# Designs tried in a protein design chat: VHH binders against StAR-related lipid transfer protein 6 (STARD6). Part 4

Target 1, 220 residues: StAR-related lipid transfer protein 6 (STARD6), of Homo sapiens (Human) (p59095)
Amino acid sequence: MDFKAIAQQTAQEVLGYNRDTSGWKVVKTSKKITVSSKASRKFHGNLYRVEGIIPESPAKLSDFLYQTGDRITWDKSLQVYNMVHRIDSDTFICHTITQSFAVGSISPRDFIDLVYIKRYEGNMNIISSKSVDFPEYPPSSNYIRGYNHPCGFVCSPMEENPAYSKLVMFVQTEMRGKLSPSIIEKTMPSNLVNFILNAKDGIKAHRTPSRRGFHHNSHS
Key: E = the ipSAE of ESMFold2; O = the ipSAE of OpenDDE; V2 = 0.75 times the mean of E and O plus 0.25 times the DockQ between their complexes.

## First folded at step 1 (VHH)

Design b14 (framework vhh_7pa5_2; at its last look DockQ between E and O 0.01; V2 from the best seeds 0.00; counts 0 for: pae E 12.5 > 2, unsure alone 62.7 < 65, grease 24.8 > 24.2, placed apart)
Fold by ESMFold2-Fast, scan of step 1:
Structure b14 (fold): chain B 220 residues (1-220), chain A 127 residues (1-127)
Amino acid sequence: as target 1 above (220 residues)
Amino acid sequence: QVQLVESGGGMVQPGGSLRLSCAASGFTFSSYEMSWVRRAPGKGPEWVSTISGSGGSTSYADSVKGRFTISRDNAKNTLYLQMNSLKPEDTALYYCAKEPGYSSGWYDESLYYFDYWGQGTQVTVSS
C-alpha cells in the first residue's frame, strides 16, 4: 500500500472540508463550541464539524494534538492510543481503542488510522487521519473494528488575536456493528464538545508554570 | 533493563556496502517497531528507516530509498540495516532506536521521542 499517497490525498480532502461553507446544520452549541453536521459522501452517516478557540498558537496546538504519548491522559474518549508504525517524520499509523459510549449502548471500537501532519502557508496546520488496512493489526474478536473516513484537525490563527488558535475538528466515523443510527446522532454532538473541552484543559496543563519570566511586585 | 548495541559500521569508498546490526535485550523485541536514525557531522538527527514488529511493513527516508534495506530476526532479537551504493552524504553515526508505541517532542526534532536508543556505530564514506 502507498500510505504516503493516501495520507496526502486525505489531507487534501480535509482541507476541502474546511473550505466548504455549504450544507452545514448546527446541531449543538455549548461553551462557545459549535458542532455542525451534514450527510457524509463516504458512508450512510454524518460528517461533523466542530469549531472552538484555543488560547495557544497553531504550532503549539498542532504539536499537542499530533503527539501520542499523553493522548489518553486528556482524551477521555480513548482507552488506548499507540503508534504502531512510523512512515516518516510527518506520517504514522496508530491503533486506538475507544471507551464505551452512551451509557454502554455503544461498546468499545478499535481503529487503525493513518495520521499525517501538513503545514500550510499562513500558519495553518492540518492533522488528517483515515482508517487503513494494516495486515499486522487485523480485526480481532475483542473489539468491533470501526472505520474513520477522512477526519482531523485544522489549526489556524484566530483572526482577532493570532496568538490564539481557531481549531476546527472534522469527524467522519463509521462505528459499524449493530446499533441504531439515532443513538449516534443523539450522543455524538456532546461527545465532540467534550473532546474540545478536554483538549483545551489538556494543553493548559502542558504549559510552563505561571513564572515564565520575572514579574514585579505591584506594591514596590 | 532495555539495552541496544549497534555494530557493523566502518569506512568504505563511495559505491560500497555495509551491514549494520543492533542486538536488543531487556524487552519483547517482536512486540515493538524498530528504527534506524543517523546524525551527520554538524547536522541534527535524521530518521532513516522503520520496521514493524513482525517485519511485514517497512518505511524509508527519501534520501535512502532503493539503497538501504531494513530487516529483523526476531528469533535472534537483532535489527539490521543493509546499506548499498553508499554516498559521502551517508557519513554519520547510526543509531538503533526502540519505538515506544507513541511519540512526543516531535517538533523538538529530538531522539528523545524514542523510548531507548543505542550508543551508535560510525559510518564513513570517503575516497
Scores: ipSAE 0.000, ipTM 0.355, lowest interface PAE 12.0, mean pLDDT 82
Fold by ESMFold2, look of step 2:
Structure b14 (fold): chain B 220 residues (1-220), chain A 127 residues (1-127)
Amino acid sequence: as target 1 above (220 residues)
Amino acid sequence: QVQLVESGGGMVQPGGSLRLSCAASGFTFSSYEMSWVRRAPGKGPEWVSTISGSGGSTSYADSVKGRFTISRDNAKNTLYLQMNSLKPEDTALYYCAKEPGYSSGWYDESLYYFDYWGQGTQVTVSS
């Protein structure tokens, strides 16, 4: 299996989503963050686009989003985020386990995702992901194995202030299990707004590690 | 700590009516979109209805449109669901749910997920 070729193809698909201006329906605007959706071409469900402004350069933002050591400290949707195989400096496979979703009684999902970072002209950086088969981590009875279709982050400079980033996130997650489409459609936009806000706070805390009454602990 | 306590369920015959209540505490109620979600026997959670923080905008699942009315009283921190023309298919455990919140830099699982902190209230339509 050629994981690097899969990673490069996935980055091209995310770049394509970022260039595609048609068919997006705005489903939530909150706290200066816009969530849009359209039908996925990969599965019965939605492709989501989330956009916000982060007061950090694209290079530093993309490095923050790519590194694994702090992920669970700011990504409040996850219990577990482990790099399980590194392919090269720009490419790895991770295993993630989500928190309980939707109703509190739904078991967490796990994912095995290929993650890839690529730098583009104009200081645009893309972190792309897609679920892959990885024989060492087959589905288990402990979790519902979800599937991420091509997804990721596009970090680019704001035209009027290149020290700030326009962050665009694409989410195309097949949750599987017995969740109804209506509960996913109702909850996902708010969860995506919160993801961007948590990332913004995470990178802010990373820059200002000494704050009264705030603790940010790392593990390895 | 966010708490949501549902009440007002019971047994009714088809065509009957019930009004559900949800008492909310531990957050600024008027700032959040609130929903009713139900869990029927043998099915996963199903969205029923949503109301905006101000109460000015509502939406409904197709299966309940024209029969159910969501409302809120922000002075009492209470969410309501008026259910009319009840059918056997409406039999379920009904939960109120808070739109996921945001916590500035602190880890808090309850603020990220659709919250069911009460036990729910059972609605049984006889048949």
Scores: ipSAE 0.000, ipTM 0.315, lowest interface PAE 12.5, mean pLDDT 82
Fold by OpenDDE, look of step 2:
Structure b14 (fold): chain B 220 residues (1-220), chain A 127 residues (1-127)
Amino acid sequence: as target 1 above (220 residues)
Amino acid sequence: QVQLVESGGGMVQPGGSLRLSCAASGFTFSSYEMSWVRRAPGKGPEWVSTISGSGGSTSYADSVKGRFTISRDNAKNTLYLQMNSLKPEDTALYYCAKEPGYSSGWYDESLYYFDYWGQGTQVTVSS
């Protein structure tokens, strides 16, 4: 399997989603975050579009979202986030395990996803993800294996302030199992809002305090 | 109007070489990433290679890595694909494709991967 090709294609699909402004239905607005949805063309479910503003540059935001080491520290939706295979500097395969959702009504799922960061002209970056078959990590009875169709984060500069980013997240997930689509539709928007909030908090926490150079005013 | 015109395709024997060209017009060529995409008979489009606007960065599909080289001449508004060590599985219609910049608000569902692509040039590798 040509993972690099898949990654490129996935990024393009995410870009396509970002450019498509038609057919979206707003399903939730909270804390200046907007969740919209439309029917997925990939599966019998929804493609979600989540929009928010992050007080960080696109480059830093995208790096933050791309990095694996600290993901579980801020993303409360996950109990596991492991890079299982590095393809190149911009592409890797990860194993993710979700927490239970909706007060335990939604069992944890695991995913094997190809993650790819692509940088575009105009300081827009896309981090795309899509589930892939990875023989080294077959489905387990311990978790319900979900499937992410093309998903991703689009980080772009705000026109008004380049130090801030417009974050658009696309989620297109098959949860699989016995979970009814109705439950997913009911719970997903809130989860997505929470993700953005967590990201905001996370990136703030990871901001290296600008070493205010203690100018030792040596009062001689 | 954006135009992309591919050329250089043809029939070659396995192990042979071809050089594809794409003449671009209607946009600031150097400001956009350009890609090659191919479609083999009975298959969907396959990404082949991408080059940054400046030409300083390139990427390749694993299937063509080490054999194909993407390049561009921004002064001539031309994209190239040098294809060496061609294999029968490389047989496809090859398209030059323009990637959208951040400033592009245009969306076409049929071209959601790229803003524009050409009509393609046929590459046939057959003994």
Scores: ipSAE 0.015, ipTM 0.314, lowest interface PAE 7.8, mean pLDDT 88
ESMFold2 (binder alone), look of step 2: mean pLDDT 78; pTM 0.778

Design b15 (framework vhh_7pa5_2; at its last look DockQ between E and O 0.01; V2 from the best seeds 0.00; counts 0 for: pae E 3.1 > 2, placed apart)
Fold by ESMFold2, look of step 2:
Structure b15 (fold): chain B 220 residues (1-220), chain A 123 residues (1-123)
Amino acid sequence: as target 1 above (220 residues)
Amino acid sequence: QVQLVESGGGMVQPGGSLRLSCAASGFTFSSYAMSWVRRAPGKGPEWVSTISGSGGSTSYADSVKGRFTISRDNAKNTLYLQMNSLKPEDTALYYCAKDQYYDFWSGYSFDYWGQGTQVTVSS
């Protein structure tokens, strides 16, 4: 299997989603964050688009979102985020385990995802991901193995203030297991608003200067 | 507490070989991917190589492919880097990293776990 080819193809699909203006229905606007959806072409469910403004340059925002070290400190949707292999400096495979959602109605899922960062003209950076098979991490009885169809982040400069970023996130997650589809539709928009808010808080905390003389278990 | 202790560095002539070791403690070693990262004088950190927790998958930076071999002994909690056909541009401090706790793409100065091991390639 050619993980680099899969990564490059997935980035092209996310770029395509970002250019596609048709068929989106706004399903939530809160705190200047807009969540839209349309039917997925990949599975029975939705493709979501989430848009917000982050007061940070696209380069630094994309580096922050690509970095593995502090992910679970700010991404409150996850209990585990482990890099399980690295393909090259731009490409890795991660194992994630989600928190339970909808007051326990959605039990944790795990995912094995290929993650890829690519830089485009105009200071636009895309971090794309898609679930892949990695035989060293087969499904286990502890978690329902979910599947992420092409998804990711598009970080681009805000036209009025290029020191700020427009962050667009695409989410196309097949939760699997015995779930009513309507419970996902009820809970996902608020979770996506919260993701943007938590990313904004996380990057603000990441800019705090390192303190000398104090060593950490993690680089942050 | 996670402890990573690198050893095996030294002076070597171009074309020579060295084998680096990293002794790990304080975590379940076999559960984590492990990496080698290097810092040349006046340069930022550079990823060198990664090995998966089981040892079943390995990867290398283009600059070292075919010359360096990463391996691990999970029974001894030890990570290795066999470095052959060494070049002056391989001169650096070499660190082993538990990849979840180390992100060298941040652009910040970062604290290392331990001191690293110096590799110097010169005539």
Scores: ipSAE 0.390, ipTM 0.738, lowest interface PAE 3.1, mean pLDDT 85
Fold by OpenDDE, look of step 2:
Structure b15 (fold): chain B 220 residues (1-220), chain A 123 residues (1-123)
Amino acid sequence: as target 1 above (220 residues)
Amino acid sequence: QVQLVESGGGMVQPGGSLRLSCAASGFTFSSYAMSWVRRAPGKGPEWVSTISGSGGSTSYADSVKGRFTISRDNAKNTLYLQMNSLKPEDTALYYCAKDQYYDFWSGYSFDYWGQGTQVTVSS
């Protein structure tokens, strides 16, 4: 499987979503975050568009979102986030396991996703993700394997303030299992809002240099 | 202090067009979704349209879909509503609304409203 080609295509699809401003229905607004949806063309479900402003530059924001090491520290929706295979500096495969959702009514799902960061002119960056087959990580009986169609984060500069970014998130997730579409539709928007909030908190925390007191143990 | 000032209302014949404007101040305009709400005589408030903070997403009531277009200029802190193919049933006081909370269960909630601009569609 040509993962690089898939990654590039996925990024292009996300870019396309970002440019398409038609046909969206606002399904939730909260805390300066807007969640919209439209019927997905990839599966029988919704493509979600989530918009928010993050107080960080696009470059830093995209790096923050791309990095794997600290993801579980700020993304409360996940219990596991592991890079399982690096393809190149900008592309890797990750294994994610979600927490339970909707007060435990939705059991955890796991995903195998190809993640790719692409930098565009004008300081726009896209982090795209799509589920891929990865034989080394087969489905487990412990989790329901979900499937992410082209998803991604679009980080763009705010014209008024380069220190801030417009964040647009696209989500097309098949949760699979015995879930009613109605439950997903009802719960997903809140989860998406929470993700943005968590990201905001996370990036703030990341800026604060842990005053790890260099105790210069001057061993005299 | 948050201020919303609507303008552009008036009287128009059926099939006519109007463009409403809402000047916003006292808050970071681009950070908030904005909405138009209208109230017809003797009726409760009716949601008309919403636009995301960035303008990348819009939503319309079924009653106005295809006829009305919501837009915004964040550099000017201004919200717009282009109304085409106006009908008598569109007659209402139109409000600009800020800081909308919306979900499937609770519906729409707005923190601030303007004074409204009157739209009258009459032959």
Scores: ipSAE 0.150, ipTM 0.625, lowest interface PAE 2.0, mean pLDDT 91
Fold by ESMFold2-Fast, scan of step 1:
Parts: structure tokens; C-alpha cells; sequence
Structure b15 (fold): chain B 220 residues (1-220), chain A 123 residues (1-123)
């Protein structure tokens, strides 16, 4: 039950996925976004790798992806995203409920995920996540409780233009219930492309906010 | 519209105690984790403590463990921070925050709606 140890272990696994160049099969390329997959070592399904370029720095992108308050405004795959506990400044637990997709063939799932941001040298940031048991949020009859094996975002400078980010997203989701893996394999790549497109649109909207922020002027 | 109103700050001598309060409105208080965040003059925000929605789980920054206690009263929509054995380095503006901890557009790393409550620890 050591959430910080689980978070650190999950970040190491995601770093390992990012370093592994072998066995990836390209399953979709759309709008300069590439989706690749290989068999998961954690369950009977796939580990997905999604690559794209975001015209924002790695620090701004990772902060945007880590923050919780605006998540459902830009992430159109979700109907609920709530932080339910914070372990420390870099680690929290969230409760997520998905939208249905595949023309209703995949009903909404809920997840309880431990989320951790770790900053590395070279302006690389990893936001990793993994489902955990949290006694205050047990499975309910309202939704099938899904399970995220290690997932994450790797935000690093684009080689040709360091002001831009290369975003690599890893998704390793067990939807559970009475669902064939083949329907997931057919529908997931398009869903993942849309996620990146929504994130690009969301961060652009965040650049020109309607809200008034405080300018805290100190003389130091 | 989320509103968070902090109170209970003041001037206290080293080793003294203060209890901060935060009155919350505009959201279902018991559904969200709540945090205390502080900002010392000339420094960035520092996370201090979090309590889960039910109050069943708490966490603390290493700098305050054993000295501060976070609690909540969901019937009153109020968050508390009991601060004991106060040190000069605890001098800061203290803010309460909902689940959105980081907001890079406002120049702050937390979601809040007030000026905070000032805690000053000096002789």
C-alpha cells in the first residue's frame, strides 16, 4: 500500500517503454500522429504508443496534462475527472469515468488511477499513471471498473525545434467486462488520435484564456 | 463559481500555535480533496497538506510533518489547518485549494479565490 513506491515504479516502467524501440507495429497514421501497438506483458491486450508534435514547450505541455481542473473541457473521451487525494506535490489519485464509444458498443468504465509527474534532465517530463485500489472509492454497480496498467505521457523537446514538444503517449488499458479484445483493437487507434488532437486544441485555448489571472508583483 | 475564503492567520512567536480556516462554496465540498498551499515572500508556492473528500486520508509536506494537522467539517463546508510548534520559516501567505493545484496562466500553482491568510512567526 505504498503509493509513492508504486508511482516511482510505474514511472520507471513508462521510461522503459519509451526507450524500447523493438516490436512496435504501426496501426494508424493520421494528421501527423502515429499510433503503434504491441502485445502487453501485463494482460491479454495491447500496449499502445502514440506520437505527435505539440507547438508548446515540454514544461508547459506537461503542466497542462498534469493539471486536473480543465481536463474534461479538452479531453472529450471523459465525462468525469476528479482528483480524490494528493500524496505529495507530484503525486495524486484521480477518479475517471469515460464516455461510451464505438457507437455504444463499449459502455462507460470508471478508473481509480495514481498519477505522478517526474522531471528528468534534458527538459524531459514523464506523467505516469496506473490503476490502484483506494478503499474510499470501491467499485460500484454504476460502472464496470476498468484497470490501467502503466500508462503515461513523455514530453520532451522536439529535435528540430526545442520550443516545441515531442509527445509520446502510452496506453495500456484493460476495459474488463464481457468485451472482445478485437473491438478494442479496431476502435482504440482512432480514439487515441482524437485524444492528441483534443490536447493540441486544448493547450491552444489555454494560451488565450478568458479567465483573469492574478499578476503577483513582488520586488524580488 | 468556486469561492474559498481563508482566515485565522496572525502574528505569533516561535513555538506558538495558530488554526487556519477555509470556508468553501460553489461546489460539492465533500466530493473533492482539499489542500493547503503557502507562499513565502519572494518564493514560489509550496504544497503543505491535503485531505481526501471523506477525511479518511491525509498527507503532509516533510517540512510540516508532526507539527501541522489538516482536518475538515463537510457539514460546514470548512477546511482547517492546526499549526503547532511554529517556526520563522513557516512565515507565508496560506491558501486553501481545490483539486486544481497547478495553474500556469495565473502565475500561481493552485486554484484559489482569495488573498490568503498571512502567518508571521517572529519574536
Amino acid sequence: as target 1 above (220 residues)
Amino acid sequence: QVQLVESGGGMVQPGGSLRLSCAASGFTFSSYAMSWVRRAPGKGPEWVSTISGSGGSTSYADSVKGRFTISRDNAKNTLYLQMNSLKPEDTALYYCAKDQYYDFWSGYSFDYWGQGTQVTVSS
Scores: ipSAE 0.525, ipTM 0.792, lowest interface PAE 2.0, mean pLDDT 85
ESMFold2 (binder alone), look of step 2: mean pLDDT 81; pTM 0.816

Design n01 (framework vhh_nb_b201)
Fold by ESMFold2-Fast, scan of step 1:
Structure n01 (fold): chain B 220 residues (1-220), chain A 124 residues (1-124)
Amino acid sequence: as target 1 above (220 residues)
Amino acid sequence: QVQLQESGGGLVQAGGSLRLSCAASGFTFSDYAMGWYRQAPGKEREFVATITSGGSTYYADSVKGRFTISRDNAKNTVYLQMNSLKPEDTAVYYCAADTGPYSWLTSPSEYDYWGQGTQVTVSS
């Protein structure tokens, strides 16, 4: 399978989403985070656009979001996040398992996603992802296999203060199984707000390097 | 090399049924939306049905309730089951693959790759 070509095409699609300013309906605004949606071209559901300001540079923010080792510590929507295959320095495949949502109405799903980071002019970075078939990780009976159509993060300098980032997140997730569309539409906006809030808190925690022995290695 | 190969067209009486198949190769079939379009003599190519990578289906109003689109990802094949055929369904039917994010589902421009077409003729 040509994963690199798929990754590059997915990044192009996410760039297209970011450039399209038409047809977005605001569905939630909370804590300076705006969630908008429009009908997805890829499935019977929504493409979500989530906007917020993060007080970190685009380079630091995109590195934080791309790295796998810390993901589950800050991303409270996931119970598992494992890189299962590295294609190159900017491209990998991950296996994720979600937490249950909607007070248990949406059971955990697993996903196999191709993840790619691409750096653009003007200090804009896009981390794009899309579900792929990966024979080493077939669907199992333990979880309903969900499908992420093109998703991603667009990290760019805030116009008024370039030390800060404008973060735009696109989510286009097919949960599969037997779910009412209304359950997803009612619960997704709040979950997306919480994702951004958790990312803000997580990146703040990672500004300060670990000082493992601080209180015990101080000179008495 | 991307290939889309239609089959199953033919001659049928009004009220009859046909099943069209489209075998795809040269791309990761399960990742793409697949569609059927048709073109009657002297007319523009028009939308018939589409099925997304996730399995959601959309139909033209003129065929809704009579036609069913489906896919078999293991066989890299998309199907169009056509029931209760009418003379106005007479056209060349084309299979198409969609890789674009923002094209409308009913526009021919939304699809990147096309098959050669298969003729469906419905006699009154």
Scores: ipSAE 0.000, ipTM 0.092, lowest interface PAE 20.6, mean pLDDT 81

Design n02 (framework vhh_nb_b201)
Fold by ESMFold2-Fast, scan of step 1:
Structure n02 (fold): chain B 220 residues (1-220), chain A 123 residues (1-123)
Amino acid sequence: as target 1 above (220 residues)
Amino acid sequence: QVQLQESGGGLVQAGGSLRLSCAASGSIFSDYAMGWYRQAPGKEREFVATITSGGSTYYADSVKGRFTISRDNAKNTVYLQMNSLKPEDTAVYYCATDSSYGYWYPSSEYDYWGQGTQVTVSS
């Protein structure tokens, strides 16, 4: 499998989503976070667009979102996030397992995703991802294997305060299994708002040493 | 719930200095990001400076090096020290705040605004 070619194509598709300003329907606004959707061209479901402001530079924000070691400490939608294969410094494959959602109505799913970070002119960075087949991690009976069509984060300088980032997140996920589309449409916007709020809290907390004691090298 | 009241505006000659104050009342001030905006005659409102709840500061390029924003959480007050004033700095200056997670946002998204204070810089 040519993972690098897939990664580059996925980044181009996410860039295309970010440039397309037409046809978006606002489905939720909360805490200055806007969730919009349109029908996906990839499956019978939605492409979601989530916008918010993060008080970090695009470089710092994209590095925070790309790193894997502390993902589950701030991303409360996940119970597992593991890099299972590194292709190069900008490209890897990860295995993720979600928490259950909607009071148990949506059981955990696992995903195998190809993740790629690409830097563009104007201090814009895109982290794109897409589910791929990876023989070392086949579907199991433990979890329904979900599928992410092109997803990503677009991190760019905020127009009125370039020290901060405008974050646009695209989500295009097939949960698979026996779910009505209406349960996804009802629950997804709130989950996406919570993702951005958790990212804001996570990047802020990343700068704070542990409570028990303070270490010279506070990182993760 | 927050009320904001600006003070300290006035008339100064080019090269002069002014210190603006913004007093906040209502909700807990220390959790809020505080910003200054200005609106020149016939122009749209533009960003000037902001200070986060943690004390990080950010400035518009046009004022960087000349203006300094600071806060005093014990007094529920934010300040804008304006040095080396230019005629182009003439505007009504507004204090604004956002309670959302201590983060600063563009002016169109702010929760609370003061009534403004006039700054006039003569040649």
Scores: ipSAE 0.000, ipTM 0.158, lowest interface PAE 15.3, mean pLDDT 82

Design n03 (framework vhh_nb_b201)
Fold by ESMFold2-Fast, scan of step 1:
Structure n03 (fold): chain B 220 residues (1-220), chain A 125 residues (1-125)
Amino acid sequence: as target 1 above (220 residues)
Amino acid sequence: QVQLQESGGGLVQAGGSLRLSCAASGFTFSSYAMGWYRQAPGKEREFVATITSGGSTYYADSVKGRFTISRDNAKNTVYLQMNSLKPEDTAVYYCAAEYTEYVESGSYTYEYDYWGQGTQVTVSS
């Protein structure tokens, strides 16, 4: 398996999703976040597009989303996020375990994902991901192994105010197991809205408050 | 200060067309995404269409191919062209504006959606 080649191809697919403005059906709008979907070409389910505005630059936003150390502090959909192998400065493999959701109707899943950040002209950055086979982390009896088809984040300057970012998230997940497609269709849009709201709150917490003058060290 | 004023609603026969307008004031219109929502009697408010300030458009499946959203930043106005109207399109149509505001303290907050008063569209069979 050439992980770097897979990562680069996955980034190209996500770029393609972002450039395709046709066929999207809006399924939810809430708190300035729009969720749209269309039929996936990769499996019997949906490709979701989630769009929102983040009041941070694309560079700061993409670095926040790409870094692993603080992921579970803001991403409330996950109980585990571990980088298990680093390929280079822009590419790694992570192991994730989700929380249960849909009032317990969907049990936790684990995923092994290849993650890659690519920086483009115009201050656009794409963090793309795709599930891969990684022999050191085989499926276990503890969790149903889910599968992410090409997915990720597109961070670009907001056209209306370039100091802010337009964030587009693509989600293309097979939860697997014994689930009706309709339960996913019914519950996923709300979970995607909550993801963006949690990211907004998380990145805001990392911003330095605008305090001039006296600084105090307060470590208890 | 922020105001959204809808117009263009009315009574039309099935298969007909209407053009809704929403005039905006009290904010930098070109920096806002603009949308249309509708609410039929006894139903919750549902999404119809949105246009970003960059011009990207998104539609509810029920109106795709029949409705077109557009904007004129020079006139601070967003439009909804409604063609091939059906009795099921009968509703009060609301204009909405969405944005994030920078605050003086160097932090950012998200504004709530701004909504207009609505304009009635009635499609007779």
Scores: ipSAE 0.000, ipTM 0.116, lowest interface PAE 19.8, mean pLDDT 81

Design n04 (framework vhh_nb_b201)
Fold by ESMFold2-Fast, scan of step 1:
Structure n04 (fold): chain B 220 residues (1-220), chain A 124 residues (1-124)
Amino acid sequence: as target 1 above (220 residues)
Amino acid sequence: QVQLQESGGGLVQAGGSLRLSCAASGSIFDDYAMGWYRQAPGKEREFVATISSGGSTYYADSVKGRFTISRDNAKNTVYLQMNSLKPEDTAVYYCAVDSEYYVEDSGTYEYQYWGQGTQVTVSS
């Protein structure tokens, strides 16, 4: 499998989504976060675009989103996020398992995703991802295996204040299983708003220095 | 790069069946939606069926219930099983890799790969 070529092409598709201003329909606006959608070209479902402002630089924001160790602490949509294979400094494969959502109506899914970070001119960074077949992690009976078509994060300077970031998230997820498309369309926008709010809170917490404790000598 | 090779076309009587195959070279097959399109004489190319990388299928109304699209990722092959064929199904059938990427220089999305087509002729 040529994972690097797939990763590079996926980044190009996400860059294309970010450059395309046509055909987006606003489906939800909440707490200064806007969710828009249009029909996916990859499956019978939607490509979602979510945008918001984060009061951190694009470099700090993209590093926060790319790091794996703290992911489930701030990302409340996931119960598992594990890097299972590192390809190079910018590219890895992860295994994720979602929480149930839609008041328990949508059961957890697992995903195997190729993740790649690329830095562009103008202080724009893209973290793109896409589901891949990875023989070490085949589908199992424990979870319905979902599929992420090209998706990711675009972190760029806010136009009005370049010290802050404009975050655009693209989501193009095939949940599979026995689900009506209307259930996804009804519930997904709120889930995506909550993702951005959790990321904003998570990076703010990360910015706060850890409380320093001192080592206490105890009798062994 | 990906190359597509169709096979399985031919002559068949109305009510008969044919199975088309499309073999793709290269390791990117598993990551793309694959589709079948057809072009009848003097007509524009029209959509027939598609299968996502995950196996979800979609059909044109004119072929629903008669045609079945499937894929075998181990063989890098997509199939179109055509049953209850009608004279109106006569066309050149094309296999396509549904992969679009943004080309900065042209400012447009480009489809990556198409097959050369295979002729299906249904006699009355």
Scores: ipSAE 0.000, ipTM 0.127, lowest interface PAE 18.4, mean pLDDT 82

